VHH binders against q9xw16. Designs and how they scored, part 19

Target 1, 132 residues: q9xw16
Amino acid sequence: MSGWNAYIDTMTAAAPSIKRCAIVGAADGSVWARTEADNVFKASEEELKTFVALFNDVTQVPAKGADIEGVHYVVPRTEESLIFGKKENTGFFAVKTKSAVLIAVYEGPNEVAAQVRKAVESMQTYLNNAGY

## First folded at step 19 (VHH)

Design wg25
Fold by OpenDDE, look of step 20:
Structure wg25 (fold): chain B 132 residues (1-132), chain A 120 residues (1-120)
Amino acid sequence: as target 1 above (132 residues)
Amino acid sequence: EVQLVESGGGLVQPGGSLTLSCAASGFTFDTYAMAWYRQAPGKKRELVAGVGTAGDTVYMDSVKGRFTISRDNAKNSVYLQMNSLRAEDTAVYYCAAPKEPPEGYGFDYWGQGTLVTVSS
């Protein structure tokens, strides 16, 4: 799992507005890596299990939103391997790889979201190419 | 072309009520969540409320219990009922929708906005 921390660092470095980040198993929501210390990603594995299951049918997510770390987000729309949500000045991006879900929770004005999406999608591409 | 047209703004006294409306066109309305944003003078635009395709709602904390977002898919419209208005609610309010895939990172389309002024 320690190796996955490097990917967390890469995403957070690529998008400074990311406050918390996690890499979890796409099948069961098991945590492979997460931000720690002052930026602890606080979602429980039970919550993450529910969250990753959203990717089974992303078309339904805008109808019911998504919960991360006990916070409810409105989901504007989805893509096959992308779920993003908004709440006040915060939001999240979640992307699915072959075997993982990358989740980044960010805070800031609307424009920072573009950088967050780019960061997680870049990692998505990298991991997919690496077989993960 | 996506169009979002807000209406209903105006001058109200503190404690008053106002209902904003947004008429949306140019996209499949019922497949997207919609939102209201606001921008006060000298402040950044912020998400006030969002409504999912099936009525799921999200509010900023400062408006919870006072504002209600709703939608009418038959009319391609989204509404913001604002009660117990406060001076700090003064802002230009924007209706917002996401861009279609693959573009966008939130609510990306905005209307022209409608001014809400709360003042005694």
Scores: ipSAE 0.924, ipTM 0.963, lowest interface PAE 0.4, mean pLDDT 96
Fold by ESMFold2, fold request of step 24:
Parts: structure tokens; C-alpha cells; sequence
Structure wg25 (fold): chain B 132 residues (1-132), chain A 120 residues (1-120)
């Protein structure tokens, strides 16, 4: 099926260690697409609104960490359009485009994190070039 | 050059306590979260605890309530207070830091480690 769900499928195919994934509006955290069925991305609207607002000043995020799907992550550091976090054997990468935030939650050792980051940043570049 | 130097490991009996210390240099310490990892023989390295730049903390479930991570930004140091130690806590413990932008995927630097052995 076409639409925003195709971009979810592209990221999960590029990095199979992604357990859950979402594309949300950068202004308010509204869900444009998410992994569904057996791998539902279950962040609440309130949590997503708080999460995307972190991109308003990424420099303060390593002080307070980030919450996704009720899990609190330590955020090692940030970049202008990139937030990532770690908890035990799980992590997330989130990138901001012109109008969206892409969120990917993965499990596995550090070796798979590179694959996840690459998948998410490739989609970031694609959506930015498309005007999103 | 990033340097992370762990100390404080040793042999301790079950139920005992140890304090691990990490001296960090070669980067702007107070802008990064820091972490402790551990690796038991034959096992994968696992994140034990993380501490944000202003003291926000995350713990693996099995150590929560027994271990406390802290940092002293004036001394560029990270600590792990380990109480109520169990045999399964036996591992080499590593202090960890992220790489500077734009590189890295998490906590990407670690030191030589310090061995903690919990045994009767």
C-alpha cells in the first residue's frame, strides 16, 4: 500500500533490527504513520507532543533524557536534527525533517545501531528533498 | 585524545559493596551523558547505568535499587556505587562516553575496564 506507510516499510527493510518505527508531525507529534499489527508503535499523543518539542532545543536533551513508549532513555548527545537514546539493550534514533520527525526503536548490540542510524538518516534526506 | 580510566574494582563477597570511579579527559565532559557498561566472561557487553549531564539516570532492571550512578562535572568524573553485590554482578566494568558529532551511535568510547569479582 502507498502513502506514508511505504516509508515505514522502507526503513524497517533497510534495518531489520528496528522493532518499531513512526513518522510524526514535527509541530505537534501527530502520527502520520507507524508500525502496526504485531509491532505497534505505542507512544501516546501526549508523549509524542513532548518528544518532538525536544527538537526546539536539542542542547538540553542530554540533561533530562527522553521518553518513548513509556521507556526512559539516557541521551548521550545530540545534533541539530538528531536525538538518540539508550536503555539496557535497546535504543532509538530520531531525526527531524522540515515537517516531520522519524523515530526508530531497535534492540540489539551497538553494531546494529549504525544500520538503524543510516536507515533513518537516509529517509530524512529523502523527505527533506521532497519538501517534507 | 579521549581517555577514560576506570578504578575501584576488586574481589568482594556476596552482599558487599564497591565504588567504581572513572576519570575522563580529552573531550568536553559536561556536554555528554556518561555510562557504565559491564561484560561478564563469554557474554555481550551490557549497559548497566547512564547519567545525563545534569544527573538524569537510567539503570538496567537487575541493578536498580542496588547500584547508583553519579557524576562530578568539576572533576570530570563518573562513579558507580555498587551495593548488595551478587555473583551475577561479576564482570569487567567499563566507563563509556559518546563520540563527538557527527560520528557515533551511542556510547562509543570505553576505557580498559576494571574487574569486579563477587565470590565467596
Amino acid sequence: as target 1 above (132 residues)
Amino acid sequence: EVQLVESGGGLVQPGGSLTLSCAASGFTFDTYAMAWYRQAPGKKRELVAGVGTAGDTVYMDSVKGRFTISRDNAKNSVYLQMNSLRAEDTAVYYCAAPKEPPEGYGFDYWGQGTLVTVSS
Scores: ipSAE 0.786, ipTM 0.911, lowest interface PAE 0.8, mean pLDDT 92
Fold by ESMFold2, fold request of step 21:
Structure wg25 (fold): chain B 132 residues (1-132), chain A 120 residues (1-120)
Amino acid sequence: as target 1 above (132 residues)
Amino acid sequence: EVQLVESGGGLVQPGGSLTLSCAASGFTFDTYAMAWYRQAPGKKRELVAGVGTAGDTVYMDSVKGRFTISRDNAKNSVYLQMNSLRAEDTAVYYCAAPKEPPEGYGFDYWGQGTLVTVSS
């Protein structure tokens, strides 16, 4: 099916270390698609609304960190459309497009993180070019 | 020039305490979170603790309640207070910082490390 779920599948195929991911609305955190079944992306609507609002001023995020799926992450630094965080052997990358925020949660060493960032930013570029 | 200089490592008895320090220079310290990693012999490096720009903290589960990370932005310094030390805490401890945008994937700069040995 050519729906939002296809984009989830594309990201997880590009970076197998992605354990869970989602595409959510940038304005309100509403879930457009997410990983399901054994890899359910479990963030609540309230948590996602709070999370996407971090992009309103990314410079404040390293001060307080970020919460996804009830896990608190330290955020080393940010960029205008990029937030990433670390906790023990896990992390996340989140990027903002015109209409959406892409969130990928991964496990593994730092070399894995590079692959995850590339997968998420490639999709960011694709969706922006498609008008999303 | 980015520099991260760790100090304070040494030999300690189980149950003892040790304070590690990291002096940072060559970048805008106040805008970045900082971290301590460790690497035990034969093991991969692991994130021990992270501290946000205003003191927010994250800890590895096995050290929570025993270790405290802190920072002094006026002195560009990061500290790790280690209490109730165990043999399993034996490792080289590294201070770490992120790379300047747009590069990097986490905490990408490393100091030389300081050795902590916990033994009888």
Scores: ipSAE 0.789, ipTM 0.912, lowest interface PAE 0.8, mean pLDDT 91
Fold by ESMFold2, look of step 19:
Structure wg25 (fold): chain B 132 residues (1-132), chain A 120 residues (1-120)
Amino acid sequence: as target 1 above (132 residues)
Amino acid sequence: EVQLVESGGGLVQPGGSLTLSCAASGFTFDTYAMAWYRQAPGKKRELVAGVGTAGDTVYMDSVKGRFTISRDNAKNSVYLQMNSLRAEDTAVYYCAAPKEPPEGYGFDYWGQGTLVTVSS
């Protein structure tokens, strides 16, 4: 029922290959909404606090990679508000808005990753325009 | 133009070792992570190992402890040391790099590949 849960539903509908995702506070990693039930996004708030802090200097992230849900990913490259990572046949995309970080974890080949990126960046634009 | 040139593939006995090399050019190598992928006939391409800009590594679970990825930023080169090779490691191995911003969604550039065959 929360308004933030509707945004989770919107992202997963836009890119069905998203297996888990979350919207977390950019300052502290607090969970505003996440996938639940069989597809629970299971990162701890301490892990998420560390993760969102990566956006303080994205240029250093390809040196050390990133951890989400206890999985270590190599980060091929970054952009000012975008971090993405790869591990085997899975990956993640994370984007920063004014107030939040959107995280989507997916499975599938690079063609699938393109749809995930589009979904996450579309929501990034929407939330930024809405003041978040 | 981005170029990735793999070498070092060949025929190896089970339990043997092989070192793959990748020479990279056409981009700012030391700002991007690099990877090795592999593809057996009829199978999907899979990420074997990745190496961050300062040596952070990730491995596919089935190769962890047997394969070592490394890079030499001064030579724009990536290596894959493959030990304790098994028949299941038979594949074409590809060096891979990301596209420049704003494009791409992973490791999007590929070399021609180098064939590794593990057989008697």
Scores: ipSAE 0.745, ipTM 0.898, lowest interface PAE 1.0, mean pLDDT 91
Fold by ESMFold2, fold request of step 24:
Structure wg25 (fold): chain B 132 residues (1-132), chain A 120 residues (1-120)
Amino acid sequence: as target 1 above (132 residues)
Amino acid sequence: EVQLVESGGGLVQPGGSLTLSCAASGFTFDTYAMAWYRQAPGKKRELVAGVGTAGDTVYMDSVKGRFTISRDNAKNSVYLQMNSLRAEDTAVYYCAAPKEPPEGYGFDYWGQGTLVTVSS
């Protein structure tokens, strides 16, 4: 989805520490857009289906953590539409909109993580307001 | 007020063992994952290990198999068992917790730290 690819570009421009990101369907994890080429977002279909289902009960996620791109992350806590995880010097933020889940994988310290969260939540707000 | 108090640091020889403890208060401990970070001189702070609310664990690759993180929810405590210590494990070790919603972006609260020195 070329139109959705512009939103990938917007998020990566807003937070350059984002190494890979994707927009996936909230119901089934189907990929609407993702970073490609040398920075391919490499999560499998099965992994994404499992991942988006975590939003069905976010309170269970800190018990088990989350997997993205074959990497297991500890999830410190969640919010109704927000899951984030940490592993070593990497992390992710994922937010749910009405129709989609936005996933951003980043590297760097907590200061960088704040920028990533702002970028994905700004896009979450935009898409929700647009009906997505 | 959130308080995280680390203890158990000290001087130990290479190959030795040490147990770090963290007493946590001022937040709902049972609902959040907890972590240990470390910072060596001249290096950035790095996540050593995390433990989920039901005992799920994540480790940095260089400590996997040597370090074990655990928690005791009844005591609001987190532990780091450190075995087969190496010189590169020398650092200040920090217990870490997330901020309560809606704030934060990871493990955002830090204790004062406990110094681990691995030296002959």
Scores: ipSAE 0.786, ipTM 0.912, lowest interface PAE 0.8, mean pLDDT 92
Fold by OpenDDE, last read:
Structure wg25 (fold): chain B 132 residues (1-132), chain A 120 residues (1-120)
Amino acid sequence: as target 1 above (132 residues)
Amino acid sequence: EVQLVESGGGLVQPGGSLTLSCAASGFTFDTYAMAWYRQAPGKKRELVAGVGTAGDTVYMDSVKGRFTISRDNAKNSVYLQMNSLRAEDTAVYYCAAPKEPPEGYGFDYWGQGTLVTVSS
């Protein structure tokens, strides 16, 4: 699914603080696209399966936190199609589309998070409008 | 209006202990994770510890095994127990909470802070 790589590039270009990024199937966590080379997104299949299932009931996620790439994050709060987490100077944003979950892991001072959220939500809107 | 009020800071010798408290109001406390941040002079504010709604915890590596974050939902309070304090722990410590939907990027509200000075 090489076409999905373009969306990875779009998100990473929009938010330089994104270190790794992935687009996965919302139903099973299958990887459709991800950052490669020096910044490979390394979440396992089982981890992603568990992660995307969090969107079935986001209200419980702040109680449990979330794991991505073997790293545990505290989740301040959630929205119906949004999960985000923090750990030290890192964090993630995950948004759900009709058929996919977009995950962006970022690093930097707190203020960079705003740009990351904007990047993934912009892509979320685009993909939803496209039927994905 | 969201309010976060820290207390418990002070001067302590290396190896000493200190407990910080945060009183929160103005939002549904038990539905949000809470956190402690710190900012040393000339450095960026950094996440020290976070606690989920059911006690899940996250720590920065340098404080693991020394600091403990906890919460009391009945009192709308968050605590940071700091043991084996080091000089590098010197900073203003802030209690933090997320903004309510749809806004927020992490922990977005901050208290006034409480100064912790670790010095011999």
Scores: ipSAE 0.926, ipTM 0.964, lowest interface PAE 0.4, mean pLDDT 96
Fold by OpenDDE, fold request of step 21:
Structure wg25 (fold): chain B 132 residues (1-132), chain A 120 residues (1-120)
Amino acid sequence: as target 1 above (132 residues)
Amino acid sequence: EVQLVESGGGLVQPGGSLTLSCAASGFTFDTYAMAWYRQAPGKKRELVAGVGTAGDTVYMDSVKGRFTISRDNAKNSVYLQMNSLRAEDTAVYYCAAPKEPPEGYGFDYWGQGTLVTVSS
């Protein structure tokens, strides 16, 4: 198993409501690791390339929303290194590190989102400190 | 202080229509997406519709084609036009907004809600 897969496991363990998760290159959206088997993260390379580019100007994202795995999400607001979206009882959190973007797609009632954000931001902090 | 005040709820027959309004204050309205949620008795609160800052919209599948969310930034208001109402649409409807950075994890502020009852 790649070292990056271990980080996927860490995030999914920290937030059980995470259904799918991926770690991709911030520059090009290349997949470094993702959930597999019954919870395959299915975003295409082209979609991920477009998605990571959203971090070039996060201020525009609430205007147009964001697409992940062919699903369109409304984006309530953004931060410099944070994009999150909602649709029905699903949502996503995406955080940017020095070299990566961590994406977690979750499902559940509204309150589970707090745990998801905490999980991805904890990993964000860890990876940043590690130089990634 | 963030305030979201809903209005327009009421009793309607199946197939009827209602327009909900939300007056927002206490934050920079035009920089955030807004949403309508609803909560039926014994059920979790669910996202009905969301509208981005430039009119981008998201709907739950059960209301697509029947409900329309819109916003008027000049009036700091959000609207939900509900057509072809069904009994299962009965719920308290809430206007929702995100918290300002760094707080929040979705739509975190809610109004007091307005009751929509669809019954023959």
Scores: ipSAE 0.924, ipTM 0.963, lowest interface PAE 0.4, mean pLDDT 96

Design wg25
Fold by ESMFold2, fold request of step 24:
Structure wg25 (fold): chain B 132 residues (1-132), chain A 120 residues (1-120)
Amino acid sequence: as target 1 above (132 residues)
Amino acid sequence: EVQLVESGGGLVQPGGSLTLSCAASGFTFDTYAMAWYRQAPGKKRELVAGVGTAGDTVYMDSVKGRFTISRDNAKNSVYLQMNSLRAEDTAVYYCAAPKEPPEGYGFDYWGQGTLVTVSS
């Protein structure tokens, strides 16, 4: 309910295929909120710092891929504020706002991935409009 | 118009090897990662391997160490070298590419596929 955790709940309700997600600071990868309990988003501070820095030049990301929670993903392509990746039957979507990066890890085919992308981009728009 | 044309499938014995090829056209090949998917009858398609624009690779766990994905940007081609083949590798194999921005959710285009049958 309070603070940033409500935004986690909003995204997971909008896209039930999200298994784990987080809101992290765009400058340093610090965790503002994440899924907890049996679905803990478990990326390390060092991994998140490296991950958010990818947004400094998204055009280089398809060359190198991306790591989240110790899993290496191929990144098919990017957009200015969007990075997404695939590994086996899992994937992630990450979007950058003015001050944060929203990360959602999901399982399923491209059809459910559309719902995940919509959920994170809707929240991206909301937070940008709110000045975050 | 995006076109992905796979070739190189066939019947092979367990433990054998096969090389799949994919000729790509109709998009800016060297700016996108590429992938191979497979689909066995009655099962969902699954991502077998992906290759980044500079050769970075990702593999499904069951093929890692046996399969090698590669690309040749000069020929707009993607390859899958399959070694130590097992019966479980029997499937139609598809070359895959992402849609151009702003559309898509992963690897969204694939070709007609090429059948690999691993049987003794």
Scores: ipSAE 0.788, ipTM 0.912, lowest interface PAE 0.8, mean pLDDT 92
Fold by ESMFold2, fold request of step 21:
Structure wg25 (fold): chain B 132 residues (1-132), chain A 120 residues (1-120)
Amino acid sequence: as target 1 above (132 residues)
Amino acid sequence: EVQLVESGGGLVQPGGSLTLSCAASGFTFDTYAMAWYRQAPGKKRELVAGVGTAGDTVYMDSVKGRFTISRDNAKNSVYLQMNSLRAEDTAVYYCAAPKEPPEGYGFDYWGQGTLVTVSS
């Protein structure tokens, strides 16, 4: 294992309810790493560019919701570097680092959501400390 | 103190309609999306519908086209218009809101709920 894919493996191991996840560039949404194979993270380049731009003003996101992998989510609220959303039995957490956005899509109830948030925020801290 | 008070539940025949209401207080209502969840006996609680701060909506697939979520920011209220009701819609319905930062993981506050029974 090498490069950015090891970070994907670390997040999915920390929260097994994560079904798909990605690390994308904060400026343009370019994919640095993602889950692959039967669990491929399917978001388009256009969708990811739109998504990462939400971090330019997180206060507007609960008004509009967010789209990931062609799914529209309601966004309950945000924090400066955190956006999360819900649809039916699925959700996502996204956090911004200095240069990247980490996105995790999961299934399950709120107890599961807590584990996912902890996993992505732990990686956010790690990457920020490493200069990313 | 955050308070969410649901009302409007009752007994209705299949094909009928009900309007659920939720009065919210104790937080900055206009800043947060709101939701309705439901829980049928023996089932897990599930997200029925969500409404963004400016009226953006999300629905579970089985209720789309039959249910309409809305909000009135002037009254700190959320509504669920339920039409074409089916037996499968029988559940306790809960109004839900997120916790204020930095806590929470989704819609983390629930009211006591209001019972909807769809029975012939």
Scores: ipSAE 0.787, ipTM 0.913, lowest interface PAE 0.8, mean pLDDT 92
Fold by OpenDDE, last read:
Structure wg25 (fold): chain B 132 residues (1-132), chain A 120 residues (1-120)
Amino acid sequence: as target 1 above (132 residues)
Amino acid sequence: EVQLVESGGGLVQPGGSLTLSCAASGFTFDTYAMAWYRQAPGKKRELVAGVGTAGDTVYMDSVKGRFTISRDNAKNSVYLQMNSLRAEDTAVYYCAAPKEPPEGYGFDYWGQGTLVTVSS
């Protein structure tokens, strides 16, 4: 297990509703770590490259939505370093650090999203403080 | 204060059609995606359809091809056209909007809802 895999484990432990999770390079969408168990994070490199580029102008994302793992999500709103989306009983949170994007895909009723956001933002803060 | 006011609900027979409307106020409407949720008796509230700021749409699988979400930014309104209604579509339907930054986890504001009953 790499150091980045440990961060995946930390996020998934903090929010049990997270089904899949990945840490990717903010510049190119390269996968640094991802969930590998029964539920593998399956976004392609091309898709991730497109996804991380959304952070270049988050103001436009609610107009177009976002795609992760071939699934299209509506994006209610964004923040400078935060993109989140919804579809049926699923959703995602993506946060940007200095050098990475953390992506968590979750499933469950609406209220579980609070715990997911907290988990990824906690990791965001930790990684930023660590210089990543 | 954010306000979402739904209208258009009622009793309809299976196979019938109904159009729901939502009047929104208290926030910058055209900068946020909007959504319709529904909650049937004994079930959890679920996202039926979402519409982005420029017409991007998302639907739950069970309503694809039957329901259409749209918006009119000039009127600060969201609509849900429901065709080929089924008994399982019976629920209270809610118009939904996100909270403004930094708060929110998705669609966080809901109206009081409008009841849609599909029955023969």
Scores: ipSAE 0.926, ipTM 0.964, lowest interface PAE 0.4, mean pLDDT 96
Fold by ESMFold2, last read:
Parts: structure tokens; sequence; C-alpha cells
Structure wg25 (fold): chain B 132 residues (1-132), chain A 120 residues (1-120)
């Protein structure tokens, strides 16, 4: 496992509450890497295409929520390159880089969510600085 | 300054109904989703329901079909209609809002809460 899969490992190590995550192309939702095996990130290509398109206007996302892995999340608010959502005891953080969207799905309360946000935003910064 | 004021809690029999209300102020209410959380004695706070800016909804599985979250953007208010109440619904219920960018991780502000007790 080389290339993009190492970034998946970096994020899950930084925030162990991440249950599943993926790196997908910002233009089309194509999967560059994802968690696999017993913790497969199982969003369809069609779902991911719809999801990454939300970044075309993040201000409209709190009105309609977001779907990942067949789960509908309420989106409390957004930022220019950040969408996050909540459902019961689960949530997600997604950040956009120049070329990709990083998606992390986690379980736990707000204290856990802080670790997840830090992990994905650190990777966002790294990839942006690397030209991605 | 963000303020969230819950009301409508009380003692109710199993199978009964209550409506909770939340008056919100100190932020641009119609730009943020809102939520109800609850915390039973000795338990962690849990997300009961969320409502998007235009009425999109999410519910925890155990309340789906019994609870309805709604909002009135003209009144800066959020409501939780609770029907078919059960003893396990006994909790302090909190209205919740996100923090302003760039801070926050979900629904980060809570009000004082309103107590719902479901008991015969």
Amino acid sequence: as target 1 above (132 residues)
Amino acid sequence: EVQLVESGGGLVQPGGSLTLSCAASGFTFDTYAMAWYRQAPGKKRELVAGVGTAGDTVYMDSVKGRFTISRDNAKNSVYLQMNSLRAEDTAVYYCAAPKEPPEGYGFDYWGQGTLVTVSS
C-alpha cells in the first residue's frame, strides 16, 4: 500500500474515532483511496459525485443536508472548504483541497469530533501545500 | 451573544405528548441548522433530532415516527413535538446550535435545558 492509501492511514491514526474515510476527486467523486476490509467506506460513485458537487455552493448545504454511505446527515453549517454533518451518535467531516475531497466518518460526541476535524484539516493543509 | 431558551418540559404519563420550544437569539438563525439533544441521568448527551435551514430533518432511530422537529425562521424558534412518550425518554432536553465559523465541531451551543419526566 503506497501513495494515497498512506494518507488514509495517517488520518485514521491521528483520530482513532474515524470509522471510515476516503480521498475522492473533487471534480467527479472518483475514489483515490479509502478504508477497506472490515471498515470499507461504502459510498457509491453516484453518491460521491453528488456529495462533492455540494462544494460548488456550500452555503446551500445546511438547507438540504448531505448523504454519505446511504445515511442522511443534518449539516449544522459550512465553511468555504468544509462540510460536516451529524446523525445520532455519528458524524462526518469533509474538506476540499485543490484537487480532492477528504471524507471522514466517525462515531462519538463533540469531544471526539474535534480530533476528527483536526485530522482532516491537517491533511487538507498538507495536500494543498503539496499542490493537491 | 448566542442565547437558546428551552421551554415546555414537564411531567407526563407514558403514551402522552409534549411540545418543546426553543427561542434563539444572538446569531443569524436562518443560516444554521438547529438541533435537540437530551441527557438522561447518568447518560451521555445524545442528538435527538436536527433540522436544516429549510426544514430538512434527521432523527435518532428510537424517536423516529414519534418525535417531529420543526422550525419557524420568522420567530427564530425550534420545536420538538414528542408523541407516544416512553419512560426512556425521560431526560433534560437541550436546544442546540453550531458555533460561528471558524470554530466548532457540530452543535456546540446548548441552552439551560428543559426537564421531561415520563412516569406513571
Scores: ipSAE 0.788, ipTM 0.911, lowest interface PAE 0.8, mean pLDDT 92
Fold by OpenDDE, fold request of step 21:
Structure wg25 (fold): chain B 132 residues (1-132), chain A 120 residues (1-120)
Amino acid sequence: as target 1 above (132 residues)
Amino acid sequence: EVQLVESGGGLVQPGGSLTLSCAASGFTFDTYAMAWYRQAPGKKRELVAGVGTAGDTVYMDSVKGRFTISRDNAKNSVYLQMNSLRAEDTAVYYCAAPKEPPEGYGFDYWGQGTLVTVSS
């Protein structure tokens, strides 16, 4: 779990609209790294456990939405390793790697979401290639 | 081709009510969440309300208790009931849907929009 903070920094640098990020275990939602200081990622352990379990059947997620940091998001659609949500001028992207889930919460006009998705998926690809 | 056609906009006095409708086609409607956006003059387009595939709803804070989003999968339609309308609700309202995988980053398709003007 050492060095995971560097990946948080990489994602936040790649997309300035990202407010908070976390890297958690795909199996149990345990936090491996997260943004801190000015914008602490504040999802609870129980919430993250529930969230990562959504990847077991992503097809059902648009029916119920998803909760991150106590905020409820509508989920437009999903992919096998991708869940994203929207609320007002905020949203999140969550991608699953071999062993982790990367979560990025962002704020801004709609078009900023494109850069956020690219940032988390780039990290997803990197980690998958690295065996994580 | 995805098509979203809004209707129901118009001029209404403050405190009035209006119902917007959206007819959707060109995609598997019942597998996607749908949304209403609005754009006021000089402002960015903003998410007003979203509805999941099984009735889950999300609203922007300023419309909570006043607006209700709903859907009819049999009719491939989404609705926005707007009550207690205010001047600040004046905007072009857009029906919105996500792009099909693997593209998109939210609600990516928009209709032509319908103008809602709230004025005394």
Scores: ipSAE 0.924, ipTM 0.963, lowest interface PAE 0.4, mean pLDDT 96
Fold by OpenDDE, look of step 19:
Structure wg25 (fold): chain B 132 residues (1-132), chain A 120 residues (1-120)
Amino acid sequence: as target 1 above (132 residues)
Amino acid sequence: EVQLVESGGGLVQPGGSLTLSCAASGFTFDTYAMAWYRQAPGKKRELVAGVGTAGDTVYMDSVKGRFTISRDNAKNSVYLQMNSLRAEDTAVYYCAAPKEPPEGYGFDYWGQGTLVTVSS
């Protein structure tokens, strides 16, 4: 979809620790935009379909964790429109908008996660206000 | 007030074993995943292992097959069984829990830590 790549660029610029990210449809996990080239977001369609479905009941996610790009993450806790996970020095933030899920995979010490969350939630707010 | 109290650390020879324990209080323990972190001298704190509310586990690659994280919700405790310990496992180990919403970006609460020294 046209224009969605710009949002990817905005998030990655706002948080340099983001290694890969994607904007996918909340209903079916279809990829609208993703990082490419050296930082290709590699989640499969089936995986993304499963992932976005986690938002149907986020309360269960800490029990089972979450998989992104074939990597399993422990999920400390969740919020209604927020899922985040950790593995080693990596993690992800995923936020749900009206029609999309934004996923950002990051790498670095714990402190970098704060900036990643801020970047993703800022985009979440922007897209929600835009009707997406 | 959230409290995380680690125990079980000590001096052990290479190849030895230790079991770390963490007693948690001040929050709804069984609703959150828990984790163990460690920090070696001069290095950043790193996630060693995590355990979900239903026993789902995640490990850093260097400890896979050697370390086992588990939890006992009835005792509000999390454990780290460490086998085949190596010198590079020497670190202060921290029990970790997330902050309650809306704050937090991972495991945000830490205990005082327990020192694990692996040396011949």
Scores: ipSAE 0.924, ipTM 0.962, lowest interface PAE 0.4, mean pLDDT 96

